# VHH binders against Uncharacterized protein YOR385W: the designs that were tried, part 5

Target 1, 290 residues: Uncharacterized protein YOR385W, of Saccharomyces cerevisiae (q08909)
Amino acid sequence: MRGFSGQPLSDDDNYRIEKTQRNTIPERLHFSRERNMPIASIFGTRGYFVFSSEQSYDKFKQTNFNISTLDADGVGVPLFHIVQSYNVIGKITRSSPDFYIYKYVLQGVQDPPLYSDCKVICQDKVFRLCKILYCEIYAHQGFFETKYDFFYPSKTQPVKKYQIIKQSNMRDLYSTLDGMRFRWHVKFYSDHFRLMFLDEDRLNYSNSNQKERQKPDQGKSKAPDFVIGHYTRTFSDILPRSTSKCSNLIIGEHSKPDSLGITTVPDLTQEFACQGALIHYLLHIERERK

## First folded at step 18 (VHH)

Design v4 (from u1 with E100D)
Fold by OpenDDE, look of step 22:
Structure v4 (fold): chain B 290 residues (1-290), chain A 120 residues (1-120)
Amino acid sequence: as target 1 above (290 residues)
Amino acid sequence: QVQLVESGGALVQPGGSLRLSCAASGRTFSSYAMRWYRQAPGKEREWVAYISRSGDTTVYEDSVKGRFTISRDDARNTVYLQMNSLKPEDTAVYYCAAHDYGFLDDYEYWGQGTQVTVSS
């Protein structure tokens, strides 16, 4: 297994990212590389931290987040911090956000704030590190499915909204981003999720299966899976540490190979990372309940 | 820990206006992003409005856009929700929420809510 040393992952059956130039596939999904994004826990803190690269994660561990070691790309700083909401007095029902995703933003000190709700975490002569509330996730439990709504309150109106749907009897999750449909697919005895783009053929199949209340996995789709990412726990730390890697996201993207820090993560990658972070948290919750 | 107290809820006629207030305890009000939520009978609590710490950014749910205005007065440690053109569908308990966070942590505080009833 080629070490996550920033080298392209080998196209093996387990971690394949399809690179295509097919016209039937949206251009934005014509990837040039894979981004490996560790998800980590920090002792004494809540939730999980998503890093933009293995190198960024390693640097974070080595420096204990010393800002003097930050580069212009933001290597060594988490990209996201996902937390579950507090069950505080007044949360009668799942009526408040279930999860928050914070984003870390690195800017030049002379740059205007990118976000109005930017909390300065630290600053040196060159860089300002901010943390922002990036996304609120609302879970709605239905009879047959749970819906997860992603709201981005830090953005100007209209509020961007995305949704993930999980069927009650299935582990797979379905998402829609900018009109594109995706599936996080997982085998029954696995925690390895494969992120797949659902093209027209797959959409038709999925729709037909939903109508027939057939398990999405029961029908042999003739269309090949277009795998664009992975969630896996395979490379997690075995022993708990102050900072522990819990899982990895592997996401295909179109970017420069040397893009390792938080400043150059494409929007689409960020969106998938948010979804991946949620998946990670949901799996954690599931394990804790057992 | 910050305490939030909502006020201003009342019975109003359709088309009427109401202004809700949420007063926060403590000295760190300016560090909080503030939100209004509402919960109608038999429904889930829903997000209504957001205002950033700086007050420069406001965001609204689609159903209240153009009718509701969120604002804050940091000197008074208070966030407001001006509600105009009220509809029966706006009937709910309205809650104020404060969010703060640090480098590796986050904080969430809620009020007890105030009842808004829109009825002829």
Scores: ipSAE 0.564, ipTM 0.817, lowest interface PAE 0.6, mean pLDDT 85
Fold by ESMFold2, look of step 21:
Structure v4 (fold): chain B 290 residues (1-290), chain A 120 residues (1-120)
Amino acid sequence: as target 1 above (290 residues)
Amino acid sequence: QVQLVESGGALVQPGGSLRLSCAASGRTFSSYAMRWYRQAPGKEREWVAYISRSGDTTVYEDSVKGRFTISRDDARNTVYLQMNSLKPEDTAVYYCAAHDYGFLDDYEYWGQGTQVTVSS
């Protein structure tokens, strides 16, 4: 295991994102701040939970989700719950597992439902908390790579589809989202992934038949890496508790510093959080096989 | 507890049609999002179709779009997969799966499958 002392996770500059107004960077990526999204395990449950902020995670732990402490911002409730599918055939053939991601949605009881297909978890006179099946991830394992197809089947959200690619002999992951290409880069012997935007020069580098065999960081492109997020693991030497933080997902976004709850997380941040949740789960599965 | 039973698998010729059924017992069927998967010999399992709890959202794998239709009949606790313009590549065991969840948990139920063979 890794201890939390001496980890790169403690360095302030290691967790910064790039902030720019450059025309060569899509405006959707002109971020103003970082959102820290803890990923935690809860004893007696499957999978992992992603929280919208440290403050939301801390409140959840302290209150064990008491609806009477919930405000309009949704602090103290998880944002996402990722679980591994019981794919019997995939487990027999040693295929990569599939995953489900649920989303928690908080609304005023008088507001029109955002999702007609939600399951009401709890409700009082002011708030309604729902859970929906937000994203499904399907793995296709090949000889050279594994592809993860992300589907968002919610009625209220447009059906989106994108893919993450992990090469068999590498830990880096590549994704395309809304025509933009990204790389989750990790150094050998590290669990610190950096999410980088790959501009048009990197897209052209990756489009040829033989370019897919080349390493992306050979130093020939000279295009600057544009870091927009991080995944970092956290270890505790404390005895097991009912709820334990496992990692942090840090994503750039355009939002205010007081945007702490689940109701104020931008859509693009949510999509990157789903990618980060998958990375977390894949690392867990990898460790369990060794 | 929920039990799922697929039926309707058969031998059909290319270009033919077939309708699969997945009957559920136990809890109310409207509590579940439902899925069809398939597995051909020597191939990875693949996702085929999805229908939401409400029935308002359906999603299909690209190779079956326009040919397959998923639907649900909550009064009969049954999900259907209408398969038209069948091809030999559609030959597989077809599985139905149901999905439910609570605040901090989830439940996934699988049937045992029904064989579809497309050949002349």
Scores: ipSAE 0.565, ipTM 0.786, lowest interface PAE 1.2, mean pLDDT 78
Fold by ESMFold2, look of step 22:
Structure v4 (fold): chain B 290 residues (1-290), chain A 120 residues (1-120)
Amino acid sequence: as target 1 above (290 residues)
Amino acid sequence: QVQLVESGGALVQPGGSLRLSCAASGRTFSSYAMRWYRQAPGKEREWVAYISRSGDTTVYEDSVKGRFTISRDDARNTVYLQMNSLKPEDTAVYYCAAHDYGFLDDYEYWGQGTQVTVSS
């Protein structure tokens, strides 16, 4: 055969999502684009902030954190703020930390309050920006695993609950959402997590019975992983003691490319972003222990 | 800043009732969403109840729903936890917590706890 001289593919190809529309995959996961959601730290504050787009993050920096007017789509403000709970040191026995996720919400000034626990952050003649306590994460650490329970208290809907499980000797995280099962998978030596949908056909039960492991599998496909998102660490040359982009969440969704602000982020994207924000914080905690 | 002090913990019989209070004091008290937590000896802390800033939304952990009631009295800067039909598994130190937040900041306040013991 002839030589195949050519340049290697770009590293940017590593952060794409699966866009094939298989009939066995739930229709809600038939995504059309990726949303890039920067995660940033801000000097003098606790925790991390998730933005709805690179453009929103860039506008936030340009305003120098002082918003005089609100954009109708909410470009230039964070979507989420995740913090680690204060444990009352010396009064509570050692356990896994708790986390809180706040959400920023844009409303018209004449609209009724969306949440009774909403706090108005800023307002112009047309819109007001509010912040709510959107999600509480409770960690339950066992010897073999840590379970993260997500609670969404709300006046207007039933409390939603779901759980993420991290096994103690592994970095991967598993979750279930609306009956669908997911895995955030990370390779050894990497901080790049891939969010994957787990089909029932991929479920593998192992046990001490070797005959069950050797059972032939008619129709095994070794199908490619169905990747719907990514978490990646990003190092940037941001000035010290300022706002620094720490990482990016890339999540599949149904939306237009010009859907840049907080008002246009789909609910499913927001749920995966909360999972990604937890991953980011867990990586931070792990590094601080070294 | 806000300082929280719990009171009302006691020894009670199974099936009994008890009311805990969480008094807030400090520079300026504003309406906060308030929470009760509990921690039994050797166990992890667990969430018990939540009340919104306005007091119109309450949420309870499943094992206490229908037995515990959270309420607030903003004139007295106090949140209450009414505990009915108490069971031995309700034995714990009970903590109240308040949560405040601004544009880029957040503040979390905890009380020092009050002991509830349910035994015959």
Scores: ipSAE 0.416, ipTM 0.681, lowest interface PAE 1.8, mean pLDDT 77
Fold by ESMFold2, fold request of step 24:
Structure v4 (fold): chain B 290 residues (1-290), chain A 120 residues (1-120)
Amino acid sequence: as target 1 above (290 residues)
Amino acid sequence: QVQLVESGGALVQPGGSLRLSCAASGRTFSSYAMRWYRQAPGKEREWVAYISRSGDTTVYEDSVKGRFTISRDDARNTVYLQMNSLKPEDTAVYYCAAHDYGFLDDYEYWGQGTQVTVSS
């Protein structure tokens, strides 16, 4: 028997995002569609690029980038560019590096800037493409856990911060975002992560008069966790010196089915995409260390 | 190529104040959001403060908020870190850093660091 790594997923796999159920999850997490966000490498560059849709990735591959090929929705340009920090001064050997996530922003040339701090990459008579340092991720490795501080300095005051926590003996990642708790769950032998909303308040309401803790290994007997996204590794047989898709990040969101470009990605989806980009990079680093 | 040079590190007593400077010698200082980091002996480097390109946004690590202030003077190509109410835990080498980026490119620039020691 062989392991499961590298096998393609079928359409009827159980990794699909669960549909929104009213009265069981916060309204902000209700969704009507799944956004598939390819993560790719580009030969001759650092890091990885997150695209807002398969269509955007495909168009990017087919063209040398030219702002005149973009529509107002921004199909054909990356949404995010994640890199690990060059400078490892003061990092413990084999500790996790820090990461930086740049965002691409497309606007009409007459529109007021969305971000006062972005850098204009190019423009024509119609559109302006900008890039901004959107998210910074600081790793703090301890003996029992690694904490990743996510920091969004480009947003309006006050600037947003939250943490992802990875226990040293586990592969799962936990975060609190906007007062909601989430888990990126992965089986030991898999690189497929499920983004799950943790309804701790509903669970505690069921056990309100007793401070009982659920056993870690009793998943079937507890209140259901809700899957709102997933990350899966998807490699193609790609020649070196090219652009290749490495993985897919799939997030449930409420948006129009034809929202395929970078200008209409919901804010919460963008924040989950930053978390998914970190997961992708951590898996890459893990493989390179073995 | 951008070069960053920190200065102003010194030995100070607890409760004292210092002002660190980070001077840029490159062509494009106004293109950078700037950051301060520090590294204490035997510990990993940690982020301390951030200032946006415009100067309109400043952010601080929780342990220094209210005590440290980051500012910039674009005419002098310099970023400052004013450190007040210093504690022995603030003892570290302090670094400034900047990012530059293009369509698919990314570059980091770091200074050599300046030593701050808080003890009696």
Scores: ipSAE 0.560, ipTM 0.767, lowest interface PAE 1.1, mean pLDDT 78

Design v5 (from u1 with D105T)
Fold by OpenDDE, look of step 19:
Structure v5 (fold): chain B 290 residues (1-290), chain A 120 residues (1-120)
Amino acid sequence: as target 1 above (290 residues)
Amino acid sequence: QVQLVESGGALVQPGGSLRLSCAASGRTFSSYAMRWYRQAPGKEREWVAYISRSGDTTVYEDSVKGRFTISRDDARNTVYLQMNSLKPEDTAVYYCAAHEYGFLTDYEYWGQGTQVTVSS
């Protein structure tokens, strides 16, 4: 069970994250490690919780949801809580968020608030733990595609927003973050999503292949996919427990190896985690409809 | 469980103004992010406006931007929707929603709605 946070990039073919030093690849994608982020359900609660590491998840389980002992890194505290809006059950509103992602924020008691709308969960002499509304997701279903708008209301100006696009004929999800194009790719019979960076060369290839699906495989060496992350259910708990791991996000990251808690998760990783959380929820919804 | 009661709905002429109120029961109003929704006849309920718990953040649906203002008075446990330059298209039942979350919880509460009719 490779639930390893803070470990070097895995060479496992199924969960491999590519390490590159190519100048054509943004430096932010020159990973030094991988972050393994469990997605879990908690009995009696709604939605899913994303943890910053397996160690954090394990600590959370051990403490039986008691977060009375806060450490500086926030190990044992979820990073995100994603929930489906109550309004979605009746798709009554096109303009309301379909999903909410809450973020748990740990800061020093003497520190100025990082977010204006911080709900204090717990506080000791040194640290304050807050829960904030971090992201709103709006789903727009079109004829040919479904769009998911990610809106981050709590972030300081400028407001960060991006869109994920899912084509109706494919399970893949496309996004652009900070000018970088990404693809969550999944095989038709699989729930394992691979997160890929789409470089210019690959974009051209993909566009050409869509046109050439009619032309025989001219031997053009498919540039290897630059895989930067994974969503997988392979390591899920089989039996329901009070706290059950449902899936894992494995994301390439440029960070210190000891970055296990919520305070040290890079912004890009957080964004991918939000996307991964959505993917998880969408898969759940699909399963429930069957 | 919080109870929400909307008020202020009325028949108004185009170009008119109306102020809706939503009063919340209980003592934890400051813990709620508040939203207004509306549902026109034969249409789906749509989001109109959002105000954060602190009141520092407000967001509006595009069709009401510049015309509607959401505000809150925590001392009165009330959220308001000031509607100016009303249009016939604004005709709908308006609903107030309170969003609460705890450490591991998330709840949304709804009012019964108040009718707004914009007609000449």
Scores: ipSAE 0.561, ipTM 0.809, lowest interface PAE 0.6, mean pLDDT 86
Fold by ESMFold2, look of step 19:
Structure v5 (fold): chain B 290 residues (1-290), chain A 120 residues (1-120)
Amino acid sequence: as target 1 above (290 residues)
Amino acid sequence: QVQLVESGGALVQPGGSLRLSCAASGRTFSSYAMRWYRQAPGKEREWVAYISRSGDTTVYEDSVKGRFTISRDDARNTVYLQMNSLKPEDTAVYYCAAHEYGFLTDYEYWGQGTQVTVSS
């Protein structure tokens, strides 16, 4: 919680990922560190922006896209911009996505165009910053669940598709990615989601809302949850005509501690960040409905 | 703002050919990447083809690759979908879509659709 001092979100062990190696956990999930990715809103805009680091967000607040120089790592610009689709008619007819996720990409001005389908946001003598459509999300609401299909068009790679499922009577979300199964778990009356890898022992076949009690330190219990990320809401003061941090998304990854800009965010981190961005937006929609 | 109107949908026999058009009005057409989608009755919409703003890059869904060709004529503000070797499974309403990248937000624009029916 914030008080009169406006203290930031704590970095205690409640926001850490599991780093214990286990045979049942794929090696690509044996992460070494956490990346903190602020999610923010900008006055006069729709949707939310995801930043690659606290440093990147702090620098962005100083410039707000009025950037005279771009650094080589892309510090001080957003990584993603998620917006809800504006086309109400297309959503009713199921002919348009429910959400778009745009990605900011940094390129050298001397390099060949990597994406012919991009908008140049700003440019200096060395670099240009482009915005591309990265992901489309389609929602399919049923009586027992809502399914969110993620569609990733790409020129150079096969289209990646994965799905997030939200049960109608639960706040938890389940996802699959590259054959792996995950759960974004949230306790009742909380906005703190924990991203967990689900091995066979923890795979839910049906209703997953079971109350947990503190376990004593006794032998032969099953292994603890394998947490690889977190979403937490921030209670910042919202000043008129300003940029406000709304939440933090913390994702495990293989990276160096000085990996601060958009150019060095691993692909897997980016895909989990898209899931976290959707969660953030769904919480916003839920609050507006209630 | 941009308005899109599809045309050229018709009833054709299997193995036949058809060319769809998508005419754009309003802002400069060359600012948009263009896509074709289709939706069969009772089915979910699926993308079919993509063409970049410059026209340098085209991408096709696997089931239409080699049979369909997307192209653009920026002087006439029109995108085309040439459809050859048509099959009954190609029966659908075809939509074109334009995507505009904004500074702080992005916009999408959709046409009303044109019906393509492939039957004996």
Scores: ipSAE 0.000, ipTM 0.132, lowest interface PAE 17.7, mean pLDDT 75

## First folded at step 19 (VHH; from v5 with Y50W)

Design w7
Fold by OpenDDE, look of step 19:
Structure w7 (fold): chain B 290 residues (1-290), chain A 120 residues (1-120)
Amino acid sequence: as target 1 above (290 residues)
Amino acid sequence: QVQLVESGGALVQPGGSLRLSCAASGRTFSSYAMRWYRQAPGKEREWVAWISRSGDTTVYEDSVKGRFTISRDDARNTVYLQMNSLKPEDTAVYYCAAHEYGFLTDYEYWGQGTQVTVSS
């Protein structure tokens, strides 16, 4: 079990995250580290839990969420809980959320509430742990594509929203965050998704390649894909346990190496984690239908 | 476990209005997102309306948009469904649902339903 200490995942080409200082790449994508985020299932519960680190996941398993073990960073507490709506069968219209993502929020007891709709899970003299509805996902199935609208109701104004688009003929997922275009790419026979930043040059290339599937590979050096993250099931638990790791999100991040807890996860990483959680759930649904 | 009790169902004429109420037991009503469902005879239960915990967000099924309004009164532990311009197609048993979540849990509670009949 290669304990992904805050150290860059080993040179396995399969999990490589590109580090760049190119000026053409947004500074936000100049990563200093990789965050390994386990996605786990808990027996008797619904949905999946996303952890901020392997260490956090391990601590959760060891302590079974003993609040006395909580620190200011929130290590040992899940970051997210994603669930599918109960209304899947009764959903005639696509106007209700298909998925809910809850966020666990740790704050000092004396601190002002970070979110208005905080359900207090536990509290001691120092810390308050809340669970909040963090994100609603609305799925819209079209003929040629499925759209997933991400709505963040708990965020302070302006309300953040974005869309993921999945084309019917492809398994890839496209999103735009803060003007940046991203692609979750997966090979046809794989469940390993690579998160890629799409720069302008690559966008033009992708559009041209869709048209040029007919024209021979003129030697234009395909700019290497700028991979910024991974979704993988490679490290999943084989045997079901009370708490089972189902997959991992590996995301490039600009943060301190010791950022392991829920309080230290950058917003962009959280967004990718939400997307990754959705991907995980969608894959699960697909497997269950087979 | 929260108990939900629907009320307000009645026989009304087309074009009429009706207000349904759903009263929740307990002290944690504000922690629930609330939904209305309906089930017509011989049909599956269908989603009608949703209101967030804060009440700031409402969503409606397309067939009821502009006609139905979901609202909540946390002081009374009650969610409402104002139904205007009722149609025969709106005839169904209407159910209230509360969405609750705990630390590791996510639950939906249902009422027993109230009959709404729209007929001339």
Scores: ipSAE 0.518, ipTM 0.792, lowest interface PAE 0.7, mean pLDDT 85
Fold by ESMFold2, look of step 20:
Structure w7 (fold): chain B 290 residues (1-290), chain A 120 residues (1-120)
Amino acid sequence: as target 1 above (290 residues)
Amino acid sequence: QVQLVESGGALVQPGGSLRLSCAASGRTFSSYAMRWYRQAPGKEREWVAWISRSGDTTVYEDSVKGRFTISRDDARNTVYLQMNSLKPEDTAVYYCAAHEYGFLTDYEYWGQGTQVTVSS
């Protein structure tokens, strides 16, 4: 086993985000840095919370929503809260979502409310922190695949954001977002998912028939390895009545190194964080079935 | 996108009442939270009133609270601002705005405005 015949390599070397200026890669994926987004369980609440940075999570642990002063960048508050729906009957009939994703937004107290479903969490003299329903997730479980439809709420008709597809006998997840195709790939025995951008032309070439020719190298014989993010679980002791970090999302983005709060998370990063939050919940559900 | 047309602006005496309308065309009106703003001469534009997509929640700027009422009629694709107990300080161009919850970015659409003048 690895313990007796050798130690496994450190996973730190496998958390790299590819940085590129290739013309074939969309400019939105030309990253300048990596954002570490902790996923945590907060005492006294259901579900899981995604934070915009490790620093934001560390600050939050000191206050746990008992915040007297709000940071202008939104450091020290969650970005997202994912919960599994209570409504078992509605889930069976698909008349209600399987998951809700709420988003925390920071607003000036002198500004009008921007969101119809806003709940004010806290405020100081300058800012208020609002929680909005950001996304509803509907799971459609078939024989060959499970589809997770992400919807933006509407009182008349939900607007579909995108879809994640998980094939029934595989752990990998696939999504299409804004015309770009992505794969969350996970190794056997691992809970480490790697988010990869799939080049449409290269994917088609890799799937098509080709003549036998000169032996290609390993990189040319595999699907694209353009990694833009990671999901990893943490293994730490959890004390009763405590807030604890459960996992991390590491997502490439174009942003300043001191972009730590919720107001400075790029839109694309936010959507990948929603996908990672679902992955976290699905792994939690799997472990509870044991 | 949605297009907004305000109407109902007029000259009115202090203490009077006026009802503004904002008709929406294009995309589904029920998808938008609606707002009224105003801009007095020489001042910055300020918000006045807000109504949720469902119409269940309304919020008002402090100086108009108790005097102004925002409402919506989804069948007519129209939002209203009922303005009572008007004061000279309410003199402004009033704008309607619609907020669309976007996939990656929220969008806001504006009308051209309607003039309200409160004068003795």
Scores: ipSAE 0.000, ipTM 0.214, lowest interface PAE 14.6, mean pLDDT 76

